# VH-VL binders against RNA-free ribonuclease P: the designs that were tried, part 32

Target 1, 238 residues: RNA-free ribonuclease P, of Hyperthermus butylicus (a2bn08)
Amino acid sequence: MAEARLQRLLRVYVLDTSALTDTRLRSLLGSGSLDEAVRRFAELIASVRIAYGVEVYMPPTVYEEARRFLLSNGVTVQSFEALAAWITIKPPTRHEIRIPASIVRDYVEEVRARLARGLRVAEEHVRRAFEAGGLYAAETASREARREKLGAIIRGLRERYREATRHGMLDSVEDLDAVLLALEVRGVLVSNDEGVRRFAEALGVISIDPPKFISVLQGLLRHSKTGGVAREEAHSTS
Short names: E, the ipSAE of ESMFold2; O, the ipSAE of OpenDDE; V2, 0.75 times the mean of E and O plus 0.25 times the DockQ between their complexes.

## First folded at step 14 (VH-VL; framework fv_traxivitug)

Design v1 (from s3 with light chain E51Y; at its last fold request DockQ between E and O 0.83; V2 from the best seeds 0.57)
Fold by ESMFold2, look of step 14:
Structure v1 (fold): chain C 238 residues (1-238), chain A 120 residues (1-120), chain B 107 residues (1-107)
Amino acid sequence: as target 1 above (238 residues)
Amino acid sequence: QVQLVESGGTLVQPGGSLRLSCAASGFTFSRYWMTWVRQAPGKGLEWVANINQDGSEKYYVDSVRGRFTISRDNAKNSLFLQMNSLRPEDTAVYFCARGLPEYDYYFDYWGQGTLVTVSS
Amino acid sequence: QSVLTQPPSVSVAPGKTARITCGGNKIGYYSVHWYQQKPGQAPILVVYDDYDRPSGIPERFSGSNSGNTATLTISRVEAGDEADYYCQVWDSSSDHVFGGGTKVTVL
């Protein structure tokens, strides 16, 4: 019954960049460095591919984005190339893929709403800066204190602008390519980005976050080892 | 001399419909964002919906989206709230409130409110 | 910002100071507005943009906002200040959010 349940798991996965850059990657793979985590990820993918035929895909755009990020963050070329050797790099066939017009229409409406909300955040912060300028001029405040207040207002603007316009939103061509490839190959999308996953799920693409992906793959190998140990124990007993 | 006067609140059965009106005077109505805010008996204030100057932008609290429609008639200086599929939790005093020309970040003038009761 | 937290009530003797808090994660990044509401009446804006007063609001009403707390302060409280007070922000995801309200009782 456990074996039948494992066979129902999906065998085709598509990674977006977040699957390789998730800050939890080191702890999930029991690693002290990002470079070690990448090597362990490569070994995990290789092992499940060989043992169970699990296929892992990535668009070239995601590959290049992930490569830039990982090499800039202490991952060696050797570790990255070891990982890439077990991932199928394939562009989505963008001219043949169909997306329902209603999904595109909803996306356009969401972009419009987010741009309007971003403008509202900016206007609010213009008001906040104007008021702070008047308050600090009326109080005995140094120029250093005024500069610090302005910096805090700008940081607040940037944080709230990002929340209003980008948080939970599909906003890059790399992420779109991952979704399109997952749709094309009917694979499970691996992403920690809620906007990317929501867009994929609207298209009927199943998505999971990177911790669950790693857990699924590790569970497959534990089942293989447990089954192998049980078979070996049966052969060696009595 | 800004004045906002709501009307149309009454007793309605669950699932029913009701249209609220707000008559505005004492300011250039078409220049301002307008807003509905409600208050259930004995409870606090809850924003319901807002609308920009020409009605091209409308926003709703999640609990009323798809059921309520805000609209305005700038020639008549009037704001409206069409409420469909009413539920007991929609029972409240509904206030008409004025925002700013830029956006309704806050509400500087309020009407007296109109009571909507949803009960069978 | 989906929730703003206010104490349910504050009691203050006449002539003393009432302080009404409005709690929210990083509320110091928001412009906070305050309303006074007496029973059976519409709310009245008393403070906007953290600390500005509309024309006609006494200087006894003041506001502040930093970190995770905004505060409405009513100095030299009078019997006529007895009311419910609400804080409010605009949030890009939740839109307009009101606090739960604070009943100020004078005596």
Scores: ipSAE 0.517, ipTM 0.814, lowest interface PAE 1.8, mean pLDDT 88
Fold by OpenDDE, fold request of step 15:
Structure v1 (fold): chain C 238 residues (1-238), chain A 120 residues (1-120), chain B 107 residues (1-107)
Amino acid sequence: as target 1 above (238 residues)
Amino acid sequence: QVQLVESGGTLVQPGGSLRLSCAASGFTFSRYWMTWVRQAPGKGLEWVANINQDGSEKYYVDSVRGRFTISRDNAKNSLFLQMNSLRPEDTAVYFCARGLPEYDYYFDYWGQGTLVTVSS
Amino acid sequence: QSVLTQPPSVSVAPGKTARITCGGNKIGYYSVHWYQQKPGQAPILVVYDDYDRPSGIPERFSGSNSGNTATLTISRVEAGDEADYYCQVWDSSSDHVFGGGTKVTVL
């Protein structure tokens, strides 16, 4: 049972959205475009599936998000479908999966802390807006200048608020589905999001980043080629 | 007039402990966030820790987390910094500074500081 | 973690204008505060919330913040303005962050 579990961990992978959108993928796959990278990725997954029985999974929510992102960023439908053909789309069985209460508690505490930080960010920007109102008074500043300044303040608020409340933690249902699916299928989660990986770790789910994942798959194929040559040489000497 | 007076800085061996105090006067102490900032000899300012009005919120710089504890006694208008497991790199002048009533985005009043030296 | 970058030193002649910069990624999204520190003395707040001045600080001190650079401007510099100057922000992940400081020398 332990050996079977170990073998399964080496053969079963679950991808989140970041696994497909990682900016390093182009370099890792030797591709000039995102479209080409996706095609090469598809070929890689196909090859390891055929050679070693590697299984790659993705929740439907992640699939839709990835699809939207990739197609919006110049990936062709054909390339995307080529990749999808080798990925098993499976929802996690949410009603059967149990999460320890301790993990839920810790998560609630983290959310509370993040919300508090978000409030501080908002308060800071209220102060900034109030001050700016004095400097950009209607009597002395142009409408354009006032609009520009206010716009800048709002943009800052949005970005910093998001950073305070979301960065470094599990902040999407898509990512949660990926973690849950990995737990269910006893697979390795592929993600470049540290918050997602930390949550996975708390549940006992092994995670790797996309570069490591690519390296592992490429390594498998290299080993197969070497084994084939050794077999051919052994047969030729007999 | 707002006054902050630090005390407790002395020579201590590595691994030792020290408690700093800050006596506040000239304002309603319990309404303000308070902070500790340190400055190593010949170096810049480094935030160490801050505490809200009632002590329910405390924050620390990473390098001191788990070793230092900030606290306050509003009845005595006093701020404290308990420093444990001291290291040579903790050598600095330690300033107490006043934040804001709502939150400490900046520090409008500073004490003169107290020197902590960690050395064998 | 937010990093604030200041030049190590700025030299200025009396009566001229000194400009001290504080660089940071998207620092314009932060409220920047400035402190003056003379040797052996406590820091003094000279500018807060990018532009505002505490009571008692001369109008010669002014602040600006946009893009990736905040600037403390000291006009009509006097000998008494010779000091170290520090910029500071509050960050949600790092709490309070100071720049490395700038030594202003009046020639």
Scores: ipSAE 0.450, ipTM 0.775, lowest interface PAE 1.1, mean pLDDT 92
ESMFold2 (binder alone), look of step 14: mean pLDDT 94; pTM 0.951
OpenDDE, look of step 14: ipSAE 0.106; ipTM 0.629
ESMFold2, fold request of step 15: ipSAE 0.491, 0.496, 0.512; ipTM 0.808, 0.813, 0.822
ESMFold2 (binder alone), fold request of step 15: mean pLDDT 94, 94, 94; pTM 0.953, 0.954, 0.955
OpenDDE, fold request of step 15: ipSAE 0.302, 0.246; ipTM 0.728, 0.707

Design v2 (from s3 with light chain E51Y S92T; at its last look DockQ between E and O 0.11; V2 from the best seeds 0.00; counts 0 for: pae O 7.2 > 2, placed apart)
Fold by OpenDDE, look of step 14:
Structure v2 (fold): chain C 238 residues (1-238), chain A 120 residues (1-120), chain B 107 residues (1-107)
Amino acid sequence: as target 1 above (238 residues)
Amino acid sequence: QVQLVESGGTLVQPGGSLRLSCAASGFTFSRYWMTWVRQAPGKGLEWVANINQDGSEKYYVDSVRGRFTISRDNAKNSLFLQMNSLRPEDTAVYFCARGLPEYDYYFDYWGQGTLVTVSS
Amino acid sequence: QSVLTQPPSVSVAPGKTARITCGGNKIGYYSVHWYQQKPGQAPILVVYDDYDRPSGIPERFSGSNSGNTATLTISRVEAGDEADYYCQVWDTSSDHVFGGGTKVTVL
């Protein structure tokens, strides 16, 4: 019975931080708490490891970030350790990994563009603050009202600035490590960050989001249960 | 879902008065700047007036200043435009639009508009 | 007074790219917003703060702003993209200023 060997591409996965912090995972795993979700996730990974030899990797930097996040958000040490037991922690061999110069160039261009956008956002908000808050409101608005308005402008600036400069961009070394590791192990990157996934794609790394990842793993297990029932029925008729 | 529904547009004579209303739903109305934008038949968009969260700040395009008054009732999730001394050039579809919590920089939601016709 | 200048019309074949310009003195110093308006309908925000897209707006819509020109780019144009497009900025002296609008026709 040619155990349909899971294509190599479907056997090796690398998780970034977002793979463990995705809010949709709770729903997908049918869990009421993050702690329960983590436990269920551990069980799922364990099951597919045992049944199909699926390997899940994580860079040390991602591991630490994930650990910090999960423990600070109500996940018990026991649950976290249960998950960690089935994840291989491996640093990418950074000194051996080659990145095409074209990718670096594109990244630099993107960074430059984003920085420019950020600056414009800042300038615009300064202008708005000066014009809207300074001239007309000064005569009639209470100090408190001015402060509130200024606060709102600053909050808006921060949000827009972040969106302009960080959204959709690879902006952490942890995420970079995840991409590099995926490249090295020829695995599938699991991430819900579009910037990370785009960068991975540029390198030829396949990426999926956490929901898809869970779906794939669950699917594997569903197929294994149906294959086992067919073998038991064949032995009883001899 | 954010919804804005304008009403009150009708035919009026020059020099007449009209009050437009906008009913808002699907969001915390009191947190947002609100604005009126108009569009003359076959023409482009023109900003008319905006109002901050509590109505303490109101701004108008020059052409309507002194004639139009923007107001809001946060308890009723309603925006109003009182138009006095109407002129033929005020003929337009009037849109209610939502600004931002911080300021009215752009308009992310628009109503379908209400037609105001000023004609003799 | 900040005057925003748009071409009155742009024609584009399906599947091609449409570019709508909004000209203004030092418009690059302002955040430019773009609205789509189909006949008999309300305007829809398609790009804000030069380049950001509201939720639900396809990635085919993109914006840029530099120098004296802001541009709305519609890639892979579809028949459904036929509409009037307006650029808009906020200015202290003029409050909200709209461009004259550009009619995009899909050939």
Scores: ipSAE 0.015, ipTM 0.519, lowest interface PAE 7.2, mean pLDDT 87
Fold by ESMFold2, look of step 14:
Structure v2 (fold): chain C 238 residues (1-238), chain A 120 residues (1-120), chain B 107 residues (1-107)
Amino acid sequence: as target 1 above (238 residues)
Amino acid sequence: QVQLVESGGTLVQPGGSLRLSCAASGFTFSRYWMTWVRQAPGKGLEWVANINQDGSEKYYVDSVRGRFTISRDNAKNSLFLQMNSLRPEDTAVYFCARGLPEYDYYFDYWGQGTLVTVSS
Amino acid sequence: QSVLTQPPSVSVAPGKTARITCGGNKIGYYSVHWYQQKPGQAPILVVYDDYDRPSGIPERFSGSNSGNTATLTISRVEAGDEADYYCQVWDTSSDHVFGGGTKVTVL
C-alpha cells in the first residue's frame, strides 16, 4: 500500500532546460555521446510511462531552448524527436495560477537586496578604475597597457555584478514557466538551477536535480521488474 | 582625532547574554557605516555585523544571525552589539571599526577591543 | 570569494623586502585591503583599494593585485614592521572576508 501510494504521488515531473542539457546525462545513461544519451533517455521515459503512467511535462519555451541546444551539440533530429514523443509540451495556464502574496513580497525584497549589492560592486570598480588611472599616470604606461587594464576592470565588474544580482535567482520567464507548470500539474520540478528550485520550494513544489531524476526513474524500473505491479482484484456487483 | 572605545566584555556562561558598547568621538558619527569585527584568542579577524547611518540596514555573519543585534544611538555617538544565546565559539576580542560613508568596504579606524569569554 | 589564503609566516632581514601574499579565486576582481596588527593592539589599515595608503603610512608599504594573488610589499623592512598582516575583501555573498593572517618576523 505504501509502495502504491508513493508511485501515484511521484508520477508527474516537469523538466526545465537543465534536465536535458546537464553534462552528467551521458554518464548516468551509460553513453559515449550526447546523441546516444538522448536516445537512452527517451527509452527510460517511455519505459516508466508504460510501466507506471509516469508523465513528463515541459513548457514550449523550455522545449525550444533545449531543442536548439541539443541539435547544436550533435544530437540528431531523429533522436530528439524520439525523446520529445514521450514528453507532454504544455504552457502553464498563467491566468489561473495563484501565488501567495508573501512569496511575491519576499521576491521583491530579494531583488532590492541584489540591486544594492550590484551598486556596491559598481562603486568598488569605480574606485578600482580611479586608483588604476592614478597608478598609470605616475608610471607613464603605454596606451595599450591602459586599455588592457580598463578591459580587465570591466570584465571583473561584469562578472561580480552578475554574481551579486543574478546568481541563484529566478531571472528568466522560461524558468518561471517551468515552475508555474510544476505548480499547476502538481508535479516534481527537475532542475539543477538553485534559484529556480528555491522559488519552486517556496511555493510548495518539490524539486530534484537531473541526476536524481534519472536515478529515481531507473530505480522505479528495477522495482517494477523485481517487485511486480500490484494486482487489481476483480470486483463483482451485488 | 578619531577614537573608538569598546566596553562591556566579560566572562559569561553559554546561553547567556551580553551587551557591548562602543563610544565614538572625533568625527561625525552619524555619517558613517559602523562595524563589529572579532578575533578569537590566537586566531584571525572575523567580521560580525555592520549598520548604516540611520540603522535602516543591518547585516550579520551567518553564525550570529538571529542571536546578535547591532544598533546605534547617533545622539550619544554610540554603537552597540546585543549578544544573546552565547556559545563558546563566540569567545573573542570584539572590536568596533569605522567604515566609509557610502559603505564599509574597509575599516580605517578601530577601537582597542573588549574581551568576551564564553565558558562555564 | 569565501576564503583568502595567506602564508602563516614570513621571515625577512632588516633592510630587505617582505612580500605577503593573499590568494583567492579571481581575487584580481576585488579591491584588496591590508591591515597591520601588533601584539595586544588593534589592527591598523596600511593599504586599501589594492594600492592606496592612508595618511601616515610610509611609502615603503605598497600593494598589487592580479589574477588569483594580491601582494603586500614592505620595502626596506624595519624592526617596527614586525606584526601580523591581514588581507580583506568585501564579497557579495560572504560579506567581509579576512585572510588567516601572516606573521612577519624581522631577523
Scores: ipSAE 0.514, ipTM 0.827, lowest interface PAE 2.1, mean pLDDT 89
ESMFold2 (binder alone), look of step 14: mean pLDDT 94; pTM 0.952

Design v3 (from s3 with light chain G28E E51Y; at its last look DockQ between E and O 0.09; V2 from the best seeds 0.00; counts 0 for: pae O 6.7 > 2, placed apart)
Fold by OpenDDE, look of step 14:
Structure v3 (fold): chain C 238 residues (1-238), chain A 120 residues (1-120), chain B 107 residues (1-107)
Amino acid sequence: as target 1 above (238 residues)
Amino acid sequence: QVQLVESGGTLVQPGGSLRLSCAASGFTFSRYWMTWVRQAPGKGLEWVANINQDGSEKYYVDSVRGRFTISRDNAKNSLFLQMNSLRPEDTAVYFCARGLPEYDYYFDYWGQGTLVTVSS
Amino acid sequence: QSVLTQPPSVSVAPGKTARITCGGNKIEYYSVHWYQQKPGQAPILVVYDDYDRPSGIPERFSGSNSGNTATLTISRVEAGDEADYYCQVWDSSSDHVFGGGTKVTVL
């Protein structure tokens, strides 16, 4: 029985950085540490590669970012290398990849809108800071109290500014490379970033989040074990 | 889960006094600005008063200034609105709402409200 | 003193798009927030900082703010979206200001 080769669409995956840094992966892989999770992830990828020919890709830019992150967060070099051994590092052929002008236009519009929102957030906080400072009767507010209040306003500004300008948007070249690579190899993008996934969708690239990715791989392996037992039982009765 | 529960709303005569309470749970109460917003029957929302984390800053809508006092007890996770010299135009559902840690720019959680009726 | 103007009512068919406007002089310089209120219920924040959504709010709800008008857009309107909607800003001179509210009716 010809092992039903996974269709190409289900066989090829491209990982962005978030695919390796998703906190939910620990629980899904039954690991107590990030290092253990990475090792288990490596084993999982190895298993599906061998059994089904699943291909996992990563752009060099994502690889470097992931490497830096994982090693800085307690993953050993050995564990990381174990994972990397089963991932194909490939840059997207950027000069050959065409993006529709409409997508670029939409992206520019989004960027502009976000920048405008960021500016409004900043202006509002400046106004609030001014008013807050004015409310403190110079006679009663300690320097420390003013400093604390100003600090709180600045913290609020940073948070809201980030939310207004970056949240839900493709905001890194690494992520862009992942999308482009997925497009090129006609693979499934694995990402937990909604902005990245939306951009991918606009290009016709299918995307899934890391938990779904793990679930799919684990599911593949479960089916392979059940098929092997049925074959052994059939041979023993003949 | 963030919860805000208002109480104390009742019928009072003009010139009377009433104290509203809001019991907060599900978050670190002392970290947030808190506010009262009211809604007259069949009317829109109107901001009434807000208070910062430690009660050192209090602000009021002009129509209630001098009559209403906002306060809080962080140990009891409670917000209060002391209303004096009540007027018929103060008749409304009074909502307790949570602001933000830094400032009350907007209100992300609201209670169900308590009805205050001022009538002769 | 900041005044926010909303239409008193908006009618929309199911599956269509509702747009609720909030007018104000130079409202683009403010962060606009939107609340949904159903009869007898507490208001719910549905959009903050012009366009951002709290967790649990469907993506059908979106906000924009430009010029003298902020807009709450509800796409693919459902029966459950029937409610009063209020815009709100913080102003240095007036503190918190609410619009008059818009009744959205799903036909």
Scores: ipSAE 0.014, ipTM 0.528, lowest interface PAE 6.7, mean pLDDT 87
Fold by ESMFold2, look of step 14:
Structure v3 (fold): chain C 238 residues (1-238), chain A 120 residues (1-120), chain B 107 residues (1-107)
Amino acid sequence: as target 1 above (238 residues)
Amino acid sequence: QVQLVESGGTLVQPGGSLRLSCAASGFTFSRYWMTWVRQAPGKGLEWVANINQDGSEKYYVDSVRGRFTISRDNAKNSLFLQMNSLRPEDTAVYFCARGLPEYDYYFDYWGQGTLVTVSS
Amino acid sequence: QSVLTQPPSVSVAPGKTARITCGGNKIEYYSVHWYQQKPGQAPILVVYDDYDRPSGIPERFSGSNSGNTATLTISRVEAGDEADYYCQVWDSSSDHVFGGGTKVTVL
């Protein structure tokens, strides 16, 4: 059922950073290390490019972000460059891209709602610090203990603020560039980021997560190997 | 002497509509966030909806969004819950509750509730 | 924070201390509020902002919040304390979340 829908997709794909940083890459590619996973990913992309002309794109901003992440996490320069050789690095042509006003309006409303929720988290933590100041002093009176309690409250504020304002939202220029490029080239966006995919779907850009992307490419190679044998057999008998 | 009095709860058929009212007294109603909380028979408390001072912000639990509308009339010190497309799972005692002026982080005063029964 | 876990019941002898727990992942990051509800009655706020009491609530009611557990403590329990007790937080995604409630029985 999912495979049938993916088989109807176009042969142009755009990767965001999450497509290369998804922690499931190692297991999906049967690899013991990130470096091996990147090499196998490069082989997969190369194979579908050769067999079917499948094109894989990435904005320069995503390229730089992914490069930094992968090299910092044990991927060799050689392995990364082998992958990059099969990916077309292209910036979106931003001046020619049009976005419906209703989508921009909905995005602005979402930002406003998230800022309001963040403020409520901050106000809650002001109340928490005020209450703790009275009761904590009665239990522990040292400067160091008070400093440690304040630190814990600030940590809670930061975590709750992140959840309220940033989770599930398109919040980077890099991710926006990936969506815009996918729109421009009429390609499928590959991302595991909920906010990025939601924004892309609102623009009519089809999106899939990295596991589904890998499954689609592997399925194409299975067809190619079967079709190649069948085509060879037909020539031999004709 | 804060007082909240709900009314309008009755038996309705599935798919029907009801409007609940809450009459407020003993405080400056227009300065507070107001809230509806419900309790199904034998079950716990569930937040339903809240509304800010001038009605420009309204929030709903997912299960009622699009079916229920919270509103207020500050001139009449009244809070309302318009309930449409009612389902058996909406059967509950509905409480009116007062939040804080900035937001309803907690509920310091409650009405006695009004029973809504949704049954064929 | 979408779920708050409370024990379904607690039994306590008169004059002893009842402790009612409210479990949640990193609940120490949340302000926890507590309500008392007697059969057929509206809830009453007994503790808010983890520790504080509304006017008219005796000092026998106190609260704490640390790690993954918030606790309502009722010292010198009286027969009139027999009720259901609910914890509640505000969550930026789920909005107001109540625990399932704890029935306190005074033997």
Scores: ipSAE 0.542, ipTM 0.829, lowest interface PAE 1.7, mean pLDDT 88
ESMFold2 (binder alone), look of step 14: mean pLDDT 94; pTM 0.955

